VH-VL binders against q9yh85r1066to1250. Designs and how they scored, part 1

Every score and structure here is a prediction.

Target 1, 185 residues: q9yh85r1066to1250
Amino acid sequence: ASCIVSGYGHYLTFDGFSFDFQSSCALVLCTTIHGACERSDTFPTFTVTVTAKNEDRDTSLACVVKQVEVEVFNYYIVIHRAYKYTVMINNERLYLPLKLGQGKVNIFAFGFHIVVETDFGLKVVYDWKTFLSVTIPRSFQNLTYGLCGRYNGNPDDDLVAAGGTPRFGVTDFVQSWAKRDTFCR
Below, numbering starts at 1 at the first letter of every chain, in headers, positions and changes, except where a header shows other numbers; antibody chains are not in Kabat numbers.
F, E and O stand for the ipSAE by ESMFold2-Fast, ESMFold2 and OpenDDE, each averaged over both directions (binder to target, target to binder). V2 = 0.75 x the mean of E and O + 0.25 x the DockQ between their complexes.
[cut] marks letters that were taken out.

## First folded at step 1 (VH-VL)

Design n5
Fold by OpenDDE, look of step 2:
Structure n5 (fold): chain C 185 residues (1-185), chain A 121 residues (1-121), chain B 107 residues (1-107)
Amino acid sequence: as target 1 above (185 residues)
Amino acid sequence: QVQLVQSGAEVKKPGSSVKVSCKASGGTFSSYAMSWVRQAPGQGLEWIGGIIPIFDTANYNAKFQGRVTITVDKSTTTAYMELSSLRSEDTAVYFCAREYGDSYYYGMDVWGQGTTVTVSS
Amino acid sequence: DIQMTQSPSSLSASVGDRVTITCKASQSISSYVAWYQQKPGKAPKFLIYAASSLQSGVPDRFSGSGSGTDFTLTISSLQPEDFATYFCQQSYDSPYTFGQGTKLEIK
């Protein structure tokens, strides 16, 4: 399933729940539940974070994705809008295409998009402007949380805060997934 | 194998609109981008725009912005390109082409047979 | 827009000849170049991406090279079916742009 961030702060969860929100804070789109998978102790974990900003004017409804962060395996991948066709890997800037961990992570350009793929089926697509998608395999059903939801086929339970508490409002929900820093409102 | 079949030739008057279709068969449709490229008689290739069906997001050449609309019908695996306010210089063969990309290469690896659009008064 | 300047515009060659076509980008585009072959009345056919492996069904006499701004398509030993028009294309940035083409004719 795919989770989508697009346009003017539009979000679409894995289960098809749609909501709108604009924030300049770094937001956790999708992260795996630690220890949730009883199938294997080595089940892959990952976190995808997005930072957006208003385009041109403070009152603009156009929301651009400024930065995408992918944490997977031992790699901290940062994709910044200002550095098209490059990525930061553990604080080192590298040029595409890239294969990390002997092919465990592949990063390449697909048209006007950058694609991050892992050998377990995580796929992140970003167009360096307004579009971001996160795709994960079926094996991750019920193993995720964040703005992208639970991926369990039920969109009604997608508004779950970082602490595991269901939230009623979108604003409260989204804010719960914001990484706190001095610049985040 | 993947095939793209386009609609038939069109003859249009200036100021009118044309909508060309491109039906995909024999493979995955939604996961790859579909581009539209045209070629005027005896001329080179010009990219018009493209769409990624699974996301329903389209990109356009600014040259055609405001006149072109690219859409898809996922149920019929068909892509559409509509060009309005037609001019004589829009006379060309219009191609749809699937964009394929992986960690090794990227290109328009499957093309439709082309649709001739003639704009004349 | 990124301009792709292709050279030569046309050339004549004989079967068995080594042929090289060049494409120069107006700015660095890394390796995001594709080459196409087009025969009269037909759609373009994808040949090769940069210096990577060929598309399935494309003879290995075709090869690509280059990075940055200068790219080349080489046909090591020209065959009768290779007489056509060839195009380079950049996929680095929007909009996609093509070279003006190289018409390869029989001498």
Scores: ipSAE 0.052, ipTM 0.674, lowest interface PAE 3.5, mean pLDDT 89
Fold by ESMFold2, look of step 2:
Structure n5 (fold): chain C 185 residues (1-185), chain A 121 residues (1-121), chain B 107 residues (1-107)
Amino acid sequence: as target 1 above (185 residues)
Amino acid sequence: QVQLVQSGAEVKKPGSSVKVSCKASGGTFSSYAMSWVRQAPGQGLEWIGGIIPIFDTANYNAKFQGRVTITVDKSTTTAYMELSSLRSEDTAVYFCAREYGDSYYYGMDVWGQGTTVTVSS
Amino acid sequence: DIQMTQSPSSLSASVGDRVTITCKASQSISSYVAWYQQKPGKAPKFLIYAASSLQSGVPDRFSGSGSGTDFTLTISSLQPEDFATYFCQQSYDSPYTFGQGTKLEIK
């Protein structure tokens, strides 16, 4: 299944629910870490976070994907559009291509995109501009939360907030998945 | 060996549109980027855009955004490029090409034979 | 867009000559340059990728060099079939851009 972020703040969840929202906060798209303190012993944990920038220009895109963060295994991967063809891995900037953990994570250029692939089937594709997709295998059904939804075939329950409570409104749903920092409180 | 076979020559009037097909055979289709490049008579090469079939989304040269659409049909292993609002300066040979090594970073290693599009009144 | 300035625009040479064609990028593009040969009425033929890597089946009289902004295609001993137009292409950033071409003609 694939979850898509596209220009001007358009989102398509794993289950096919579409919504629009613009935010400058870092937003959790897809995570396997939620509410219960317990990890699944069957599958690795991961979190994918997107940060968009709202541009106010006569001819520019309104919502550019500025930064993509992938936390998986012991790697904290940061992809920032200003530093094309490089990524931060655990606070060290490295040039593509990269093979981490003897192939547990592969990071490479593919077409006009950067690709992060894991050995368990997580795939993150980002075009350095406005397009981001997150693909996960079916084995993660009912195991994911975030803006990409639950991956359970039911779009009506995709809007589950970070605290585990379903939301009816897109604004409250998105803001519950926002990471708070100095400038996003 | 991988081959790209394009649709035949077309003659069009200004303001109309043209859709060129590019059928791939003898290789993997879904994971390789497919690009469209044109060449006006006696001129150089100009990249129009491309698509990676597995992602089913296209990237375009900004010069053509708004009047070009690149699509794929994975069941027939065929890429398409449609150019609308044709002008006389769109007269060119249009090539489809496959990217080397499933990456945009190394160039295009397999090319179609080209499709001549003539725009005249 | 990254501009690729190719030089010379045309070149006359004899069989057996060593020829050199250059491309200059408007910004650093590391080694992301491809070179193509094109004969009249034909699609371009892929020769060199990553500035210096020779595509399979291309004769070893062809070579590429360069990094950063300045790139060179060299033919060490020109053969009759090498008379064609040659293009460089940057593959560093979208949109792809090509040099204007170098027509290599029989002297």
Scores: ipSAE 0.000, ipTM 0.490, lowest interface PAE 15.4, mean pLDDT 81

## First folded at step 9 (VH-VL)

Design u1
Fold by ESMFold2, look of step 10:
Structure u1 (fold): chain C 185 residues (1-185), chain A 121 residues (1-121), chain B 107 residues (1-107)
Amino acid sequence: as target 1 above (185 residues)
Amino acid sequence: QVQLVQSGAEVKKPGSSVKVSCKASGGTFSSYFMSWVRQAPGQGLEWIGGIIPSFGYANYNAKFQGRVTITVDKSTTTAYMELSSLRSEDTAVYFCARESGKSYSYGMDVWGQGTTVTVSS
Amino acid sequence: DIQMTQSPSSLSASVGDRVTITCKASQSIDSYVAWYQQKPGKAPKFLIYAASSLQSGVPDRFSGSGSGTDFTLTISSLQPEDFATYFCQQSYDSPYTFGQGTKLEIK
């Protein structure tokens, strides 16, 4: 299954629900954190976070994906559009291609995209501009939360907020997955 | 061996649409980056757009945004490019080409034979 | 869009000559450049990727070099079958863009 972020703040969840939202905040797209007080190591844990940006002076400008963060295993991976074809790995900037942990994580260029792949099937693809996709294997059904939804085959229940806010409000849903930031608006 | 086979030549009137197909064989179609590139008579190459079949989302050259639609059918391993509101300057040979999704090579290494589209009144 | 400017637009040379074709990008694109050969009525043929890496099956008389904004394609010993038009292409950013082409005429 794939979850898509595209220009002008368009989102498509794992289950095919689509919505529009523009925000400069860092937003959790997909995380395997299960329950507020519980964590499990029976499956790989990861979090994918996106930060978008637009210019308020011209509302016709496309919303760009400024930064993508992937937390997986012992790696904190930061991909920033200003530093194409490099990534920060645990606060060190490195050039592509990268093979981390004897193949646990591979990071490489593909055309005008960057690809992050893990040995358990997480795949993140980012075009350095407006397109971002997150792909997870079927084994993660019912194990994910975030803007990409629950991955349970039902697009009608994808709007699950981090704190249990009403599922019918897109704004509340998105804001519940936002990280506080001095640049957030 | 990867091969790309395109649909046959088309003669079209201004204002109409054309849809060109590109069937892939060999390799792993879902992981390609499939591009469409055109070449007007005696002119250079112009990238129209591309698509990664596994994601189904197309990237377009802004010059063609609003007139072009690129799609795939994964079950038949076929990519399509539809160009609407045709004008005489759209007369060109249209190529599909692929870039492997699991390679560090950065280029279109397999090309279709080309589809000639002629737009005339 | 990233502009790719080729030079020269046309070039003639004799068999055995060393030929160079240059391509300049309007911004730094690292080494994300490909080179293609195209004969009349045919699809482009992939020659060079990543500025300097030869595609499988390409004769070793072809070579590429450069990084940043300036790139070259070199044919070290020109053969009669090398008559064609040559294009550079950047793969750094969308949209992909091509140079305007260099027509190589063999005397």
Scores: ipSAE 0.253, ipTM 0.702, lowest interface PAE 4.1, mean pLDDT 82
Fold by OpenDDE, look of step 9:
Structure u1 (fold): chain C 185 residues (1-185), chain A 121 residues (1-121), chain B 107 residues (1-107)
Amino acid sequence: as target 1 above (185 residues)
Amino acid sequence: QVQLVQSGAEVKKPGSSVKVSCKASGGTFSSYFMSWVRQAPGQGLEWIGGIIPSFGYANYNAKFQGRVTITVDKSTTTAYMELSSLRSEDTAVYFCARESGKSYSYGMDVWGQGTTVTVSS
Amino acid sequence: DIQMTQSPSSLSASVGDRVTITCKASQSIDSYVAWYQQKPGKAPKFLIYAASSLQSGVPDRFSGSGSGTDFTLTISSLQPEDFATYFCQQSYDSPYTFGQGTKLEIK
């Protein structure tokens, strides 16, 4: 399933729940928690984070995806819109294409998109502008948390806040997934 | 060997629309960026737009925004470009071209044979 | 849009000559330039990406160089089959844009 983010503040969860929210905060889109369930220990863990930027232009208010972060296999991958066709891997800037961990992570760009894909089926696509998608295999059903939801076939429980199971309104939900150490509004 | 085979020549009236097809064979389809490029008689190349078949997400040259639609049929490994509100200036050879980014080589490495579209009264 | 200014527009040369075609980008595009060869009635043929990648089947007499805004395609020793039109293309940002082309003719 795919979770879609538009830089204009549009979100579509794995389960098809849609909501709108504009924030410049770094937001956790999708994360897996080790030990959350019996099955979780058999799967790789990862975290995808998005940071948007609000821009007020002469004729319109625009929101773009500024930065995408992917944590997987002890790699901290940072994709910034200002540095197209490059990525930071553990704080080192490298040019594409890249193969990490003997091919466990592949990063490449084409058609104005960067793609991060793993050998277990995680796929992140970003156009350095307004489009971001996160795709994960069916095997991760009910193993995910974040703005992309629980991926359990039930869109009604996608508003699960960070740190627990309670559901909140959209504002509280999104804010709960904001990284605490970031200056944002 | 990977090939892109395009549909045949078209003759259209101003104001009408044309839909050109590009069928890929002999290789993968979904993981490539499929672009459409046109060339007016005696002129240079102009990028119209492109699509990643696996995502169905298309990018367009703003010059054609609102008049062009690029789509794919993954089951037949065929890409389409539809251009509406045709004008005489749209008379050109239209090419589909494949791009891959998995190697350190960013270019359109496979091209269709071209489709001549003539717009005339 | 990024403009690609290609020069010269036309060039006459003889077999064996060294030929140089240049493209200048309106802004820095790092090394994201591709070069194509096109013969009459045919689709463009991908030749080289930047300075490092010759397309499979392309003779090594073709070479690319440059970074930032200035790029060059060089044919070290022109062969009869090389007379054609050449295009540069930037793949750095949308929309893709091409140089206006260089027609290489036999002297």
Scores: ipSAE 0.639, ipTM 0.856, lowest interface PAE 1.0, mean pLDDT 91

## First folded at step 16 (VH-VL)

Design z6
Fold by OpenDDE, fold request of step 19:
Order: sequence, then C-alpha cells, then structure tokens
Structure z6 (fold): chain C 185 residues (1-185), chain A 121 residues (1-121), chain B 107 residues (1-107)
Amino acid sequence: as target 1 above (185 residues)
Amino acid sequence: QVQLVQSGAEVKKPGSSVKVSCKASGYTFSSYFMSWVRQAPGQGLEWIGGIIPEFGYANYNAKFQGRVTITVDKSTTTAYMELSSLRSEDTAVYFCAREPGRSYPYGMDVWGQGTTVTVSS
Amino acid sequence: DIQMTQSPSSLSASVGDRVTITCKASQSIDSYVAWYQQKPGKAPKFLIYAASSLQSGVPDRFSGSGSGTDFTLTISSLQPEDFATYFCQQSYDNPYTFGQGTKLEIK
C-alpha cells in the first residue's frame, strides 16, 4: 500500500483516509517504532519524516516538500530539495545512485523522482517538489504509525496519535507527530 | 532486441483526441522511465511527459497539462499517450523513448519509430 | 522552465573537420545533459550523456564536456555519416527541454 503526500497539504493514508494539513514542522509520516511494535524481531524498523513549506506558485499557494528523512537499519537518510540528486547518509553528502549495506538500501533517480528502496519492500518516492509517496508491503499491516495510519484495511482508525491514543481530530493527530524544536513548537 | 514499437499514423479533426501506443520489448519495462517527445514538421524536439512504469507516476510538461494523459499497461509492457482537444499545432511526429531509471548514464537511449499525428479540418 | 540555447543553429563543415556544438542552460543543471543525433525521417539517436558516457555503438570521435551552464559536443574528425541535426537536452528539471538543434551540413 502507498501513503501519499501531495502539493497542497493533502495526505492519503495507507488505508485510504484523506486529510489536509499544512505545517512547516517535521512530521512523522510513517514509523514502525511505537509501542509493542518496537520490539518486533520479525520486521525491520523504519521511520519516514517529512518537512513541508507553503510557497507561492503562479496561481496558488502550494505545500512544497522540502525535506524527507528516512531512518532504516543504521542509516539516517536525508533528502533535501535544495540538493537535488544528492542525499545525506549519516551526515555525509553523497551523489546518486547509491547502494548501502550490500544492497539493503538502494537510492536512485527515476525520472524526476528520487527513490529509496529497501530489501524488505519499503519504497520512498520524492520529486523534490510537492509529491512524496511511501509504499510498504502487506507484511507491515498493523505495524505502522504516523500520518500514514495503521495500515490495517480500516481508514477509520488511522488517527492514532504519537502517544498511542486513537481517534484524535486531524489537527491533534498531525500535531502529535510533529518533531518539536526551536522553530516548531 | 530492445525496441519500442509505436502505433500507426493518425489523422484527426480539431477538438478530437488521439491515443498513441508504444510497445516495449527486450528489457525490463518497469525499470525505465518512458517519455513522450514530439516534433512538429521542420521543428525541434518537445518533451510532452513521462511516466515511471513501476509506480504509474506520470509527469507532464505544464504546456500540455490538462490535455495529455500518459499511462502504462505493465502486463503488455505498453505505454500510452492520449492527447485531447487537438489543435493544428499538435500536428507532429510523436516519439516514445525510454530512459534508464536506476543507473547512469541517463538520457533517452532507445526511441520508438515515431507516430505521425496530423490534425486538420 | 530551463532553456537550452544551442549554438550554432547550423554550420557547414568538411570531412575530417573538428566540429564543436555548444549548449547553454538558463540555470545550472550540473551535468544533466544528453546529446542526440537525428537524421531526416528518423528518430533521434542518443549519443552521449554529460562528458564520459557514450552510448554503445557511438564512435569515439564524439565527446561531451561541460558542467553548470555551458556544455559542448565535439566531433573530433567529421565523417560522412555525421552530417545530421544534433540536439542537446537537459534532464535536471521538469520539463525536459531541448536545444533548438544544430544542423550540420556538408560544405
């Protein structure tokens, strides 16, 4: 299933729940590190974080994805729109294409997109503009948290806050997944 | 043998639509970006759009946004370009062309033979 | 859009000549440039990407150079089969854009 972030603060969860939200904060889009899922020995853990910004376009204001972070295995991958066709791997900037961990992680350009894929089926696709998708295999059903939801076939229970409380409103839901810092309170 | 084989010539009226096909063979279809490029008579090359076959994510030249739809059928390894609201200015040879999607070098390394689309009253 | 300004639009040369075609991008595109050869009635043929990646079957007399905004295609010793139209193309940003072409004719 795929979780989609698109150009006007539109979000589509794995289960098909759609919502709109605009924030300049870094938001946890998808993570398997939460609660009981943290101790799973069966599946690799990962976290995808997105940072967007409102920008003026020719005829409208769009939310531009300016940074995507992927934490998987022992790699902290940062993709920033300002450094097109490059990535930061554990604080080192590298050029595409890249194979990490003997092919456990592949990062490459595909048309106008950068793709991060793992050997367990995680795929992150980003166009350095307004489009971001996270795709994971069915084996991760019920293992995910974050803005992409629970991935259990039920869109109605996707609003689970970072603290584990379900059924928050969209605002509280999204804000709970925001990484707070000096500029994001 | 890697090849892209396109559908035959089309003659269309203004306002109508045309759908051109591009059958790919001899390579892993989903691993290459598929672009559509056109060339008006005696003119240069103009990129229309492209698609990642694996995901079905299409990108378009804003010039054609709203009039063009690019799709793929992975089961038949065929790419399609549909252009609607045709105008005389759309008269051109339309090419499909693959581009490596995972490895260097980039660039459109294999092209179809072209499809002539003539728009006339 | 990134504009690719190709120069010259046309040139005449003789077999054995060294030919240089230039392409200037309206903004930096790193090395994301491809060059194509097109003969009348045929589809474009991929020649080279950036500076070092010749397509299989492309003669060594073709070479590319440049980075940032200025790019060059060079034919070290022109052969009879090289008379054609050449195009540069940027693949750095959407949309892909081409130079207007350079028609290489026999002097």
Scores: ipSAE 0.891, ipTM 0.945, lowest interface PAE 0.5, mean pLDDT 93
Fold by OpenDDE, look of step 16:
Structure z6 (fold): chain C 185 residues (1-185), chain A 121 residues (1-121), chain B 107 residues (1-107)
Amino acid sequence: as target 1 above (185 residues)
Amino acid sequence: QVQLVQSGAEVKKPGSSVKVSCKASGYTFSSYFMSWVRQAPGQGLEWIGGIIPEFGYANYNAKFQGRVTITVDKSTTTAYMELSSLRSEDTAVYFCAREPGRSYPYGMDVWGQGTTVTVSS
Amino acid sequence: DIQMTQSPSSLSASVGDRVTITCKASQSIDSYVAWYQQKPGKAPKFLIYAASSLQSGVPDRFSGSGSGTDFTLTISSLQPEDFATYFCQQSYDNPYTFGQGTKLEIK
């Protein structure tokens, strides 16, 4: 299933729940590091984080994806819109295409997109502008948390906060997955 | 043998729509970016748009945004370009062309034979 | 959009000549340039990407160079089959854009 982030702060979870939200905070889209999943050695762990930026244009207010972070296999992958066709791997900038861990992670350009693929089926696609997709195998059903939801076929339970508690509002839900720092309260 | 085979010539009236097909064979269809490029008589090349067949994600030249739709049928390994609200200036030869998406180099290495689209009243 | 300006628009040369075609981008595009050859009534043919990726089946007399905004296609020794129109293309940003073409004619 795929989770989609598109322009103007549109989100579509794995289970098909759609919501709108604009934030400049780094937001956890999808993570398997939660509760029982933290202790499981049966599945690889990963975290995808997105940082958006609001841009005021002459005709519209656009929300662009500024940065995408992928944490997997002890790699910290950073994709920034300002540096097309490059990535930061553990704070080192490298050019595409890349294979990490003897093929465990493949990073390449595909048309106007960058694609991050793992050997267990994680796919992150980003166009350095407004489009971001996260695709995971069916085997990860009910193992994910974050803005992309629970991936269990039920869109009604996708609003689960980082602490594991259900939330009733989109704002509270999204804010719970924000990484707090000096610029993100 | 790797090849792209396009549909036949079209004659259309202004305001109508045309849908051109591009049948791919001889390679892994989903692994190559498929572009559409046109060339007016005696003119240069103009990129219309393209699509990642694996994901179905299409990109368009803003010049054609709202008038063009690019799609694929993975089961038949066929790409499609539909252009609506046709104008006389849309008269051109339309090409499909594949581009490696997973490996360097990044050029349109295989082209269809072209489809002539004539728009006239 | 990124503009690709080719020069010259046309040139005449003889078999055996060294021919150089230039393409200038309106902004830096790193090395994301492809070159194509087109003969009348035919689809473009991919020649080379950037400076080091010659397409399989393309003669060694074709070479590419350049980075940033200035790019060059060179034919070291022109052959009879090389008379055609040549195009540069940038793949750095959406939309893909082509140069206006260079028609290479026999002198």
Scores: ipSAE 0.863, ipTM 0.934, lowest interface PAE 0.6, mean pLDDT 93
Fold by OpenDDE, fold request of step 19:
Structure z6 (fold): chain C 185 residues (1-185), chain A 121 residues (1-121), chain B 107 residues (1-107)
Amino acid sequence: as target 1 above (185 residues)
Amino acid sequence: QVQLVQSGAEVKKPGSSVKVSCKASGYTFSSYFMSWVRQAPGQGLEWIGGIIPEFGYANYNAKFQGRVTITVDKSTTTAYMELSSLRSEDTAVYFCAREPGRSYPYGMDVWGQGTTVTVSS
Amino acid sequence: DIQMTQSPSSLSASVGDRVTITCKASQSIDSYVAWYQQKPGKAPKFLIYAASSLQSGVPDRFSGSGSGTDFTLTISSLQPEDFATYFCQQSYDNPYTFGQGTKLEIK
């Protein structure tokens, strides 16, 4: 299943729940590090984070993806919009294509997109503009949290906050997954 | 052995639509970006759009946005380009071309034979 | 859009000549440039990407160079089969854009 971030702040969860939101905070799209899943020895853990900002375009205000972060295995991967065809790996800038951990992580350009894929089936696709997708195998059903939802076939229970409690509003839901720092309080 | 075979010539009236096909063979279809490029008589090359077959994510030249749709059928390893609201200026030879998606060097390394589309009243 | 300004638009040369075609990008595109050869009634043929690998079947007399905004295709010793139209193309940003072409004719 795929979780999509597109256009002017449009989100689509793995289970098909759609919502709109605009934030300059770093937001956790998808993570398996939560609750009972945190101790899983069966599946690798990962976290995908997105940072977007509003930019004025010719006809409308666009929500542009500024940065994508992928934490997987022992790698901290940062993709910046301003540095096309390069990535930061554990604070070191490298050029594409890249193979990490003897092929456990592959990072490459595909058309106008950068793709991060892992040997367990995680795929992150980003066009350095407004489009971002996260795809995971069915084996991760009921293992995910974040803005992409629970991936359990039920879009009605996707609004689960970082603390594990269900939320009723999109704003409260999204804000719960924001990484707080000096610029995002 | 790697080959892109396109559908036959088309003659269309203004305002109609045309759908050109591109059958790929001899390679892993989903691993190459598929582009569509056209060339008007005696003119240069113009990129229309492209698609990642694995995901079905298409990108378009803004010049054609709203009139062009690019799709793929992975089961038949065929790419399609549909252009609507045809004008006389759309008269051209239309090419499909694959581009490596995972490895360097990049560039459109295999092209179809071209499809002539003529728009006339 | 990124403009690719190709020069010259046309060129007359003789067999054995050294030929140089240039493309200038309206902004830096690193090394994301491809070169193509096209003969009348045929599809373009991929020649070389940046200054790296030649496509299978492309003679060694073809070479590419450049980075940033200025790129060059060179034919070290022109052969009879090389008379054709040549195009540069940037693949750095959407949309892909081509130079206007260089028609290489027999002098």
Scores: ipSAE 0.892, ipTM 0.945, lowest interface PAE 0.5, mean pLDDT 94
Fold by ESMFold2, look of step 16:
Structure z6 (fold): chain C 185 residues (1-185), chain A 121 residues (1-121), chain B 107 residues (1-107)
Amino acid sequence: as target 1 above (185 residues)
Amino acid sequence: QVQLVQSGAEVKKPGSSVKVSCKASGYTFSSYFMSWVRQAPGQGLEWIGGIIPEFGYANYNAKFQGRVTITVDKSTTTAYMELSSLRSEDTAVYFCAREPGRSYPYGMDVWGQGTTVTVSS
Amino acid sequence: DIQMTQSPSSLSASVGDRVTITCKASQSIDSYVAWYQQKPGKAPKFLIYAASSLQSGVPDRFSGSGSGTDFTLTISSLQPEDFATYFCQQSYDNPYTFGQGTKLEIK
């Protein structure tokens, strides 16, 4: 299943629920980590976070994906559009292509996209601009939270807040998955 | 060995469409980005667009957006470029060219032989 | 779009000459430049990638240099088969763009 972020702040969850929201906050798209004290050793854990910026272009305001963060296998991967064809891995900037952990994580360019690919089937595809997709295998059904929803075949229950309780509004849902700071409200 | 073989020359009327094929052989088709590039008579090279065969993601030069469709058939390892609403300015040789995927931005290392498209009334 | 400005547009040279062709990008593109040779009626031939790396099977009289915005293709001792048109191409951003070409002719 794929979860998509596209221009104009458009989101499409794993289960096909569609919503629009513009935010400059870092937002958790997809995580298997829910609850600070819980760790699963039956499936790999990961978190994908997106940061967007509103930009004025000609006659429209576009939502640009500025930064994508992937946390997996204790790697902290930061992809920023200002630094094309490089990534930060655990605070060290490296050029593509990369093979981490003897193939546990592969990071490479393909056409006009950067791809992060894991040995368990997580794929993150980002075009350095407005398109971001997160793909996970079927084995992660009911194991994910975030803006991409629950991946359970039911789009109507995708709006689970970071605290674990359902939210009734898109704004409250998105803001619950925001990494808030002084300028992110 | 590694080959990109394109369909034959086309003569088209203004307002019609053309679909050029590019048959790939001798390599893993899904591992390479496939681009389309054209060259008008006596002119330079102009990138039209390309496609990631594994994911089906196409990218287009904005100049051609709305008139061009790039597709692949993975079962026959063939890429297609269809250009619609043809004008005399579209008269050119059209090339397919591959670029290594799963790498860094490399450049187009293997080119097809070219397909001449002539648009005349 | 990133503009690639080639210089010169054409030049005449003799066998054995050293030839230099330049290409300037309208913004920094790191080293993501390729160079191609094209003979009349033929598809372009890939020469140089990553600004300075020589493609397999290309004679070592060809070399490339540069990073950022300014790039150079050099042919150290021109041979009869080198008379062709040469193109630079940025592979940094959509759309890919080419220089306008440099036609290298025999004097």
Scores: ipSAE 0.642, ipTM 0.831, lowest interface PAE 1.3, mean pLDDT 86

